VH-VL binders against NAD kinase (nadK). Designs and how they scored, part 165

Target 1, 268 residues: NAD kinase (nadK), of Syntrophomonas wolfei subsp. wolfei (q0aze0)
Amino acid sequence: MKIILVNNRFKENTEKKAQEIAGQLSALNVEVIIDNGLDEPYAGTVDFIMVLGGDGTMLRAARRYGQRAIPVLGVNMGTVGFLSNIEINELAEYLPLILREEYSLEARMMLEVAVFQQQSLLTRVFCLNELLLRSNSPRMLSFALEISGQKLEPYRGDGLIVSTTTGSTAYSLSAGGPIADPQLDAFIVTPVASHIINKRPLVVSPEREISLHLLEEREAIIGIDGQIKMDFGAENRVLIKRAPHPLLMVNLKAKPFFTSIDRSLQRQ
Below, E stands for the ipSAE of ESMFold2; O stands for the ipSAE of OpenDDE; V2 stands for 0.75 times the mean of E and O plus 0.25 times the DockQ between their complexes.

## First folded at step 15 (VH-VL)

Design HH19 (from HH3 with heavy chain M55I; framework fv_oberotatug; at its last fold request DockQ between E and O 0.92; V2 from the best seeds 0.82)
Fold by OpenDDE, fold request of step 17:
Structure HH19 (fold): chain C 268 residues (1-268), chain A 123 residues (1-123), chain B 107 residues (1-107)
Amino acid sequence: as target 1 above (268 residues)
Amino acid sequence: EVQLVESGGGLVKPGGSLRLSCAASGFTFSNAWMSWVRQAPGKGLEWVGRIKSKIDGGTKNYAAPVQGRFTISRDDSKNTLYLQMNSLKTEDTAVYYCTTVPKYDKFLAFDIWGQGTLVTVSS
Amino acid sequence: DVQMTQSPSSLSASVGDRVTITCRASQGISRYLSWYQQRPGKAPNLLIYKASNLESGVPSRFSGSGSGTDFTLTISTLQPEDFATYYCQQSYERPWTFGQGTKVEIK
């Protein structure tokens, strides 16, 4: 078996733990690769991915490896989030289930985000949570939203979020989007400070495509999962689709989503 | 009420075939991992095999004594687990139990059992 | 394969007695150990999972302990319905294996 340990190099505790776990796994004749984000994603074949940290680390792992149909386990290291399944202190006792492939999988839809300059592709990114388009100034944006060729009325506001159901409990939630069952595949289109009071979010079929472009010469940015940022102007277009492969999240413990989210929200 | 009910047991000659069924009710069968466990008359328990849910890949694993001869399958639309037994041997004589195998929290314990069905292999 | 050895193979006890059954694994199995009760002519019932967790609906007089290779099932106060055969089972690795059983009989 070959396992990638994904951690955050800026979190010393996760680095140390990754090395420790790597040693333990090596002692069990498991080949281990540590990915702390410093280098390019490992290109070789692997059997399992352990994410050591919080939701942010999981999002990075998903972007780096999510399209490779590799089981991904979130191991929480003292953070609050929705993307980890076990705690770091539980890893040792659950390790036999991992090594012997006695775990459950949950497919989570990812986004395929393509950003264009005119007709040229600038970048293509897969992400687990959301694409954010927002103004880079105190002025509102005017932009066009198109869903499967259907052009909606021009949008004016600070921005727009296109989220997966997984991402519904992330920035979309803060922006007033609905909480979605992560077992569903859908786009959630959530306005950010629309000029229209109480503009409602949209729940869109994963079979559709979403496109965005600015209608005025304004400075904007594209954000991916709160970790990737790029400038976005009038010459750019963004196309959002369902990623061809979902993230395969490993479940070792029961984690009731709705009970968890209810508890989490009450603590805020 | 959670329930497993085995059927299909009976008398068969060595080299013969038999298919057992296990009807599940009271829980979401399609999400459940299932297993077969057998018990020879007056003997202990022996794991036969396990099948995962379809969503988890439907992976099947068998004990060595039945590998290549027995096949576990499931029909989620009918909430039914099957055990196809081919090339039966006298040592396959046993009460066959179907069980659930919780995915979580119980470290693969068999928490729900059927009443069992007797398979007798004799010339 | 992991071999599970129970001790004793049989024991005689009276109602009210404290009964202890042990199970030893041929190798370390962490807490991947379950205990089952089988009454005559009945299917087994899960008593304990993860070595020490009491299954829902099981009386509190049953308890499990141990980790690694040595495990113990304890019945604090034996009741009439507790006369049965008990099995330990490891799920650490396939094939999943059972102990040979311990028959608890009436003295």
Scores: ipSAE 0.893, ipTM 0.955, lowest interface PAE 0.5, mean pLDDT 95
Fold by ESMFold2, look of step 16:
Structure HH19 (fold): chain C 268 residues (1-268), chain A 123 residues (1-123), chain B 107 residues (1-107)
Amino acid sequence: as target 1 above (268 residues)
Amino acid sequence: EVQLVESGGGLVKPGGSLRLSCAASGFTFSNAWMSWVRQAPGKGLEWVGRIKSKIDGGTKNYAAPVQGRFTISRDDSKNTLYLQMNSLKTEDTAVYYCTTVPKYDKFLAFDIWGQGTLVTVSS
Amino acid sequence: DVQMTQSPSSLSASVGDRVTITCRASQGISRYLSWYQQRPGKAPNLLIYKASNLESGVPSRFSGSGSGTDFTLTISTLQPEDFATYYCQQSYERPWTFGQGTKVEIK
């Protein structure tokens, strides 16, 4: 069996713990690849991905590996979040279930994001939470939203969020979007500081295609999961679809979603 | 109230076939992992096989003595677990129990049991 | 395969006695050990999971302990309904296996 351990190179405790866990796994004849974010994603086949850290580390793992149909386990390192299943101090006891594939999987919809310049594809990325279109200057944006070829009235404001249901508790929530059950597949389209009278958040079928482009020359950015930023201008367009594969999240413990929301909201 | 009720047991000759059913109620059957455990008369318990829920891949695993002869299946629309037993041997004579395998928090212990159905294989 | 060996195979006891049953695994199984009770003519029922966790509805006179290879089930004050056969079972690796059973009978 071959496992990727994903950690955050900017936190000493996670790097040290990743080496410790790798040693424990190697002693059990498990081949371990450590992904701390410095190198390109591991290109070979693996059986399992273990994410050591909080939601941010899970988001990076999802972008790197989410389309490979590999089980991904979130292991919490003490920071409360939505995407971990077990605590680090429980890992040793749960290893038999992991090694023998005695676990449940939960599918989480991902976004496929394609950014174009003119008619040329610049990049294609996958994300678990959201795409953000946002002004990169004091001036607001004027932009167009199309859903499966249907052009909505132009938007004017600071930007727009297109999120998954998993992302409904992230930036989309802060911008006024609804909390969605992550077992649902949907897009959630949430305006950011809209100046247009009746632009409400939209919940959209995952079969739709969503397109965004600017209606006038402005400095804007595209943000992906709050971790990747790209310049976005009048020459650009972004196309958003449901990714071909969901993230396959491993559940070793029952963690009811609604209890997790309540806990997170109380801490805000 | 959670309940499992086995049926379909009876007398068969060696080499014969039989299908057992297990009717489930009181829980979401389609999300459950299910197992068969058997007990020869006057003897101990022996695991026969397990089927995962379809959402977890529907994986089936069997004990070596029944591998290739027994097939576990499920019909989620009828909340029913099945055991198809082919090429039966006298050693397969047992009470067959349907049970659940919790996928969370109990380290795969068999937590809910039916009352069993007797299969007798003799000439 | 992990072999589970129980001791004793049977015992005689009186109501009120303290009863201890042991179970040994042929290899380390961490805490992947459960205990079952089977009363005469009845189906088994789960008593203990994760070596020491009491299943809901099971009386507190039952307790389990151990980790690795050696496990015990203890009935602190035997009651009339506790005359049964007890099985341990490992869930560490397939095939999941039971001990041969320990019959607790009235003296």
Scores: ipSAE 0.718, ipTM 0.880, lowest interface PAE 1.3, mean pLDDT 91
ESMFold2, look of step 15: ipSAE 0.624; ipTM 0.836
ESMFold2 (binder alone), look of step 15: mean pLDDT 94; pTM 0.957
OpenDDE, look of step 15: ipSAE 0.882; ipTM 0.949
ESMFold2 (binder alone), look of step 16: mean pLDDT 94; pTM 0.958
OpenDDE, look of step 16: ipSAE 0.881; ipTM 0.949
ESMFold2, fold request of step 17: ipSAE 0.670, 0.669, 0.691; ipTM 0.863, 0.854, 0.866
ESMFold2 (binder alone), fold request of step 17: mean pLDDT 94, 94, 94; pTM 0.956, 0.958, 0.958
OpenDDE, fold request of step 17: ipSAE 0.891, 0.892; ipTM 0.954, 0.955

Design HH2 (from HH1 with heavy chain T60K; framework fv_oberotatug; at its last fold request DockQ between E and O 0.93; V2 from the best seeds 0.83)
Fold by ESMFold2, look of step 15:
Structure HH2 (fold): chain C 268 residues (1-268), chain A 123 residues (1-123), chain B 107 residues (1-107)
Amino acid sequence: as target 1 above (268 residues)
Amino acid sequence: EVQLVESGGGLVKPGGSLRLSCAASGFTFSNAWMSWVRQAPGKGLEWVGRIKSKMDGGTKNYAAPVQGRFTISRDDSKNTLYLQMNSLKTEDTAVYYCTTVPKYDKFLAFDIWGQGTLVTVSS
Amino acid sequence: DVQMTQSPSSLSASVGDRVTITCRASQSISRYLSWYQQRPGKAPNLLIYKASNLESGVPSRFSGSGSGTDFTLTISTLQPEDFATYYCQQSYERPWTFGQGTKVEIK
């Protein structure tokens, strides 16, 4: 069996813990690849991914590996978030379930984000939480939202969030979007400081295509999961679709999303 | 009102076939992992096989004595687990129990059991 | 395969007695051990999972302990309904296997 062990070299002593866990797994004849974010994503065949850290480390793992249909387990090393399932001090005891594939999977929709300059693809990124379009100057944006070719009335304000249901508890929530059940597949479209009252948050079928472009020259940015930023101007557009594959999250312990909402949000 | 009710047991000659059913109620069957466990008369318990939920891949695993002869299946629309038993042998004579295997928190213990159905293989 | 050996195979006890049943695995199984009670003519019922956790609705007179290869089930104050056969079972590795059983009889 071969696993990827994803850690964040900038948070706590995760490097030491990753080496310790790799040693334990190697003693069980498990091949371990450590991904601390410095190298290109491992391209070879892998059976399982362990993410050591919080939601941010899981977001990076999802962007790197989420389209490969590999089971991903979140292992918490501190503050409990929405994407961890077990605590680091429980890992040794749960290891038999992992090694024998005796675990449940939960599919989480991801976004496919394609940014263009005119007709040319600049970049394609997959994300778990959200895309943010935001002004990069004191001036507000005027921009167009199209859903499956249907042009909505123009937006004017600070920006827009297009979120998955998993991302509904992230930036979308702060901007006034609803909390959504992560088991649903949907886009959540949340305006950021809109000057137009009829621009309420929208819940959109995952079968739709969402397009954004600016209606006037302004400096803007596209943010992905709050971790990737790129310049966005009047010559650009972005297309957002449901990603071909969901993130396959491993559940070893029951995950009581609804009974823990307030507690989980306070702990972030 | 959690309940598992087995049926389809009976007398069959060696080489014959039977299909056991297990009707489930009082819980979300489609999310459950299910198992069969048998007990020969006057003997102990023996695991027969397990099927995961379709959401978890529907994987089926069997004990060696029944491998290739028994097939576990499920119909989530009818909340029913099945055991197709082919090429039956006298040593397959047992009470067959339907059980659940919890996905979470119980380290795969068999937590819910039916009342059992008797299969007698005799010539 | 992981073999599970229970001791004793049978015991006699009186109401009010403390009863201890042991279960030994042929290899370490961590805490992947459960205990079942089977009254005569009835289906088994789960008593203990994860070596020491009581299943919901099981009386507190039942307790389990152990990890690795050696496990115990204890009934602190035996009641009339506790005269039954008890099985341990490992879920560490397939095939999942049971001990041969321990019959607790009335003295």
Scores: ipSAE 0.710, ipTM 0.875, lowest interface PAE 1.4, mean pLDDT 91
Fold by OpenDDE, fold request of step 17:
Structure HH2 (fold): chain C 268 residues (1-268), chain A 123 residues (1-123), chain B 107 residues (1-107)
Amino acid sequence: as target 1 above (268 residues)
Amino acid sequence: EVQLVESGGGLVKPGGSLRLSCAASGFTFSNAWMSWVRQAPGKGLEWVGRIKSKMDGGTKNYAAPVQGRFTISRDDSKNTLYLQMNSLKTEDTAVYYCTTVPKYDKFLAFDIWGQGTLVTVSS
Amino acid sequence: DVQMTQSPSSLSASVGDRVTITCRASQSISRYLSWYQQRPGKAPNLLIYKASNLESGVPSRFSGSGSGTDFTLTISTLQPEDFATYYCQQSYERPWTFGQGTKVEIK
């Protein structure tokens, strides 16, 4: 068995723990690759991915490995979030289930985001939570939203979020989007400070495609999962569709989503 | 009420075949891992095999004594678990139980059992 | 395969007695150990999971302890309905295996 340990090199505690776990796994004749984000994603075949940290680390892991149909386990290291299943102090006890492949899987839809310069592809990325288009100035954006060839009325506001159901509890939630069942595949299109009061978010079929472009010469940015940032201008287009493969999240413990989210919201 | 009900047991000759059924009710069967456990007359319990849910890949694993001869399957639309037994041997004589195997929290304990169905392999 | 050895194979006790059954694994199985009760002519029932967790609906007089290779099932005060055969089972690795059973009989 070969396992990737994903951690954050900027978090010393996760680095140390990754080394410790790597040693433990090696002692069990498991081959281990540590990915702390310093190097390119490991290109070889692996059987399992453990994410040590919080939701941010999971998002990075998803972008790096999510299209490879590899089981991904979130191991929480003292953070608040929705993407971890067990705590770091539980890992040793649950390790037999992992090594014996006695775990449950939950498929989470990911986004495929393609950014173009006119007709040329600039970048293509997969992400678990959301794509954000927002103004890079105090002025509102004017942009066009198209869903499977249907052109909506021009948007005016600070920006727009296109989120997965997984991402519904992330930035989309803060922007007033609905809370979505992560077992459901759908796009959530949430306006960010629209000039139209109470502009409603859209729930869109995963079979559709979403296109965005600016209608005016304004400076904007594209954000992906709050971790990737790129400039976006009038000559750019972004195309969003369902990723061809979902992230396979490992469940070792029962984690009721709705009771968890309710509890989490009560603490805010 | 959660319930498992086995059926299909009976008398069969060595080398024969038999298919057992387990009807599930009272819980979401399609999400459940299921197992077969058997007990020879006057003997202890023996794990036969386990099948995961479809969403978890439907993986099947068997005990060595039945490997290659027995097949576990499921019909989620009917909430039914099956055990196809081929090339039966006298040592396969036992009460066969279907069980649930919780995915979470119980470390794969068998928490729900049917009443069992008797399979007798005799010439 | 992991071998599970129970002791004793049988014991006689009276109502009100404290009963202790042990189970030993041939290798460490952490807490991947469950206990079952089987009354005559009935299917087994889960008593304890994860070595020490009491299954819902099981009387509190039942308790489990242990980790690694040595495990114990305890009935603090034996009741008439507790006369049965008890099995330990490891789920640490396949094939999942049971102990040979311990029959608790009336003294």
Scores: ipSAE 0.900, ipTM 0.957, lowest interface PAE 0.5, mean pLDDT 95
ESMFold2 (binder alone), look of step 15: mean pLDDT 94; pTM 0.958
OpenDDE, look of step 15: ipSAE 0.864; ipTM 0.934
ESMFold2, look of step 16: ipSAE 0.701; ipTM 0.872
ESMFold2 (binder alone), look of step 16: mean pLDDT 94; pTM 0.956
OpenDDE, look of step 16: ipSAE 0.886; ipTM 0.950
ESMFold2, fold request of step 17: ipSAE 0.680, 0.703, 0.620; ipTM 0.861, 0.874, 0.842
ESMFold2 (binder alone), fold request of step 17: mean pLDDT 94, 94, 94; pTM 0.958, 0.958, 0.956
OpenDDE, fold request of step 17: ipSAE 0.898, 0.900; ipTM 0.957, 0.958

Design HH21 (from HH2 with light chain S30T; framework fv_oberotatug; at its last fold request DockQ between E and O 0.96; V2 from the best seeds 0.83)
Fold by ESMFold2, look of step 16:
Structure HH21 (fold): chain C 268 residues (1-268), chain A 123 residues (1-123), chain B 107 residues (1-107)
Amino acid sequence: as target 1 above (268 residues)
Amino acid sequence: EVQLVESGGGLVKPGGSLRLSCAASGFTFSNAWMSWVRQAPGKGLEWVGRIKSKMDGGTKNYAAPVQGRFTISRDDSKNTLYLQMNSLKTEDTAVYYCTTVPKYDKFLAFDIWGQGTLVTVSS
Amino acid sequence: DVQMTQSPSSLSASVGDRVTITCRASQSITRYLSWYQQRPGKAPNLLIYKASNLESGVPSRFSGSGSGTDFTLTISTLQPEDFATYYCQQSYERPWTFGQGTKVEIK
């Protein structure tokens, strides 16, 4: 069995703990690849991914590996968010279940984001929480939103968020979007500081295609999961679809979403 | 109120076939992992096999003595677990129990049990 | 396969007695051990999971201990309804296996 162990290299505790866990797994004849974010994602065959840290580390793991249909376990290292399942001090006790695949999986929808210059594809990225289009200057944006070819009235404001249901508790929430049950598949489209009073958040079928482009030359950026930035200008457009594969999250312990909402949100 | 009720036991000749049913109520059957456990007369308990929920892949595992002869299946629309027993042997004579296997918290202990149904294999 | 061996195979006891049953695994199973009670003519029921955790609704006179290869079920004050056969079971590795049982009889 081969696993990827994902940590955040800027947290000394996580790097030290990752080495300790790798040693424990090696003693059980498990091959371990450590991904601390410095190198390219491991390209070889892997059976399991273990994420040491909070939601941010999970977001990076999801972007790197989420389309590979590999089980991903979130292991909490001190700050509880929405995406961890067990505590680090419980890991040894749960190893028999992990190694024998005696666990449950929960699917989480991801976004496929394709950015174009004119008609040429520039890049394709996958994300777990959201795409943000925002102004990169004091001036507001004027931009077009199309949903499956249906053109909405132009938007004016600071930007727009296109979120998964998992991302509904992230930036989308701060911008006035609803909390969504992560068992639903949907897009949540949330305006950011809209100049148009009647532009409300939209909940959209996951089978739709969402397109964005600027209507005037402005300095804008696209943000992905709050961790990747790309320049975005009048020559660009972005197409957003449901990703081909969901993130497969491992559940070793029950984690009821609704009873944990206030606790998890207050940790942000 | 959680309940498991087995049925379909009876007398059958060696080489014959029989299908057991287990009707479930009082919990969300489609999310549950289910198992069969048997007990020969005057003997101890023996695990027969386990089926995961469909959402968890529907994986089936069997004990060696029944591998290739028994098939576990489920019908979530009827809240029913099945055990198809083929090529029966006299050694298969037992009370057959339907059980749940918790996927959380209990390290795969068998937490809910039916009353059992007797299968007798004799000439 | 992990083999589970119980001791004793049977015992006689009176109401009020303290009863101890042991279970030994052929290899370490850490704490993946459960205990079941089966009254005569009835289905088994779960008493203890994770070696020492009491199942909901089970009287506090039952307790479990152990880790690795050696495990113990204790009934502190035997009651009339406790005359039954007791089984340990490992869930560490398939095939999941039971001990041969310990019959607790009235003296």
Scores: ipSAE 0.708, ipTM 0.875, lowest interface PAE 1.4, mean pLDDT 91
Fold by OpenDDE, fold request of step 17:
Structure HH21 (fold): chain C 268 residues (1-268), chain A 123 residues (1-123), chain B 107 residues (1-107)
Amino acid sequence: as target 1 above (268 residues)
Amino acid sequence: EVQLVESGGGLVKPGGSLRLSCAASGFTFSNAWMSWVRQAPGKGLEWVGRIKSKMDGGTKNYAAPVQGRFTISRDDSKNTLYLQMNSLKTEDTAVYYCTTVPKYDKFLAFDIWGQGTLVTVSS
Amino acid sequence: DVQMTQSPSSLSASVGDRVTITCRASQSITRYLSWYQQRPGKAPNLLIYKASNLESGVPSRFSGSGSGTDFTLTISTLQPEDFATYYCQQSYERPWTFGQGTKVEIK
């Protein structure tokens, strides 16, 4: 068995724990790769991914490895979030389930985000939470939203979020988007400070495609999961689709999503 | 009410085949891991095999004595678990129980049991 | 395979007695140990999971303890309905195996 431990190099406690866990796993004849985000993602085949930290670390892990159909376990280390299944102090007792493949899987839809310059692909990113288009100035954006060839009325506002159901409890929530059952596959299109006061979020079928482009010469940015940032201008287009493969999240414990919502929201 | 009801047991000759059924009710069967456990007359309990839910890959694992002869399957649309038993041997004589295997929090304990169905393999 | 050995194989007790059954694993199974009760002519019922967690609906007179290789099931005050056969079971690794059982009989 080969396992990747994903941690955050800027969080010393996660690094230390990663080393400790690596030692323990090695003693059990498990090959371990530690990914603290400093280097490129490990290119070799692996059987399991453990994410040590919070939601941010999970998002990074998902972007780096989510398309490889590898089980991913979130191990919380003192943070509040939605993407961890067990606590770090629980890992030892659940380790037999991991090593013997006696765990449950939950498929979480990811986004495929493609950014173009004219007809040229600039970058393609897979992400777990959301794509954000936002103004890079105090002025509102004017942009076109198209859903499966259906052109909506021009949008004016600070920005727009296209989120997965997983991402519904992230920035989309702060922007007034609905809380979605993570067992559903859907896009959530949430306006960010729309010129239209009562602009409503859209719940869109995962079978559809979403495209965005600016209608005027303005400076904007594309944000991915709050961690990736790139400039976006009038010559750029963004195409959003359901990723071809979902993230396979490992469930070792029952986590009632809706019961945890109140707790999480109260802590924010 | 959560319930498992086994059926299909009976008398069969060595080398014969038999298919057991387990009808589930009162819970979301499609999400449940299921197992078969058998008990020879006057003897202890023996794990036969386990099947995961479809969403978890539907993985099947068997005990060595039945490997290659028995097949576990499920029809989620009918909330039914099956045990296809081929090449039956006299030592397969037992009451066969279907059980749930909680995939969370109970470390794979068998928390729900059917009443069992008797399989007798005899010449 | 992990072998589970229960002690004793049988015991006689009276209503009100404290009863202790032990289970030993051939190797460490940490807390992947469950206890079951089987009354005559009935299917087994889960009593304890994770070595010491009481299953919902099970009377508090039942308790489990232990970790690693040695485990115990205790009935603090034996009741008439407790005369049955008890089994331990490991789920640490496949194949999942049971102890040979302990029959609790009326004295």
Scores: ipSAE 0.901, ipTM 0.958, lowest interface PAE 0.5, mean pLDDT 95
ESMFold2, look of step 15: ipSAE 0.676; ipTM 0.863
ESMFold2 (binder alone), look of step 15: mean pLDDT 94; pTM 0.959
OpenDDE, look of step 15: ipSAE 0.888; ipTM 0.951
ESMFold2 (binder alone), look of step 16: mean pLDDT 94; pTM 0.957
OpenDDE, look of step 16: ipSAE 0.888; ipTM 0.952
ESMFold2, fold request of step 17: ipSAE 0.674, 0.605, 0.631; ipTM 0.862, 0.837, 0.843
ESMFold2 (binder alone), fold request of step 17: mean pLDDT 94, 94, 94; pTM 0.958, 0.956, 0.959
OpenDDE, fold request of step 17: ipSAE 0.899, 0.900; ipTM 0.957, 0.957

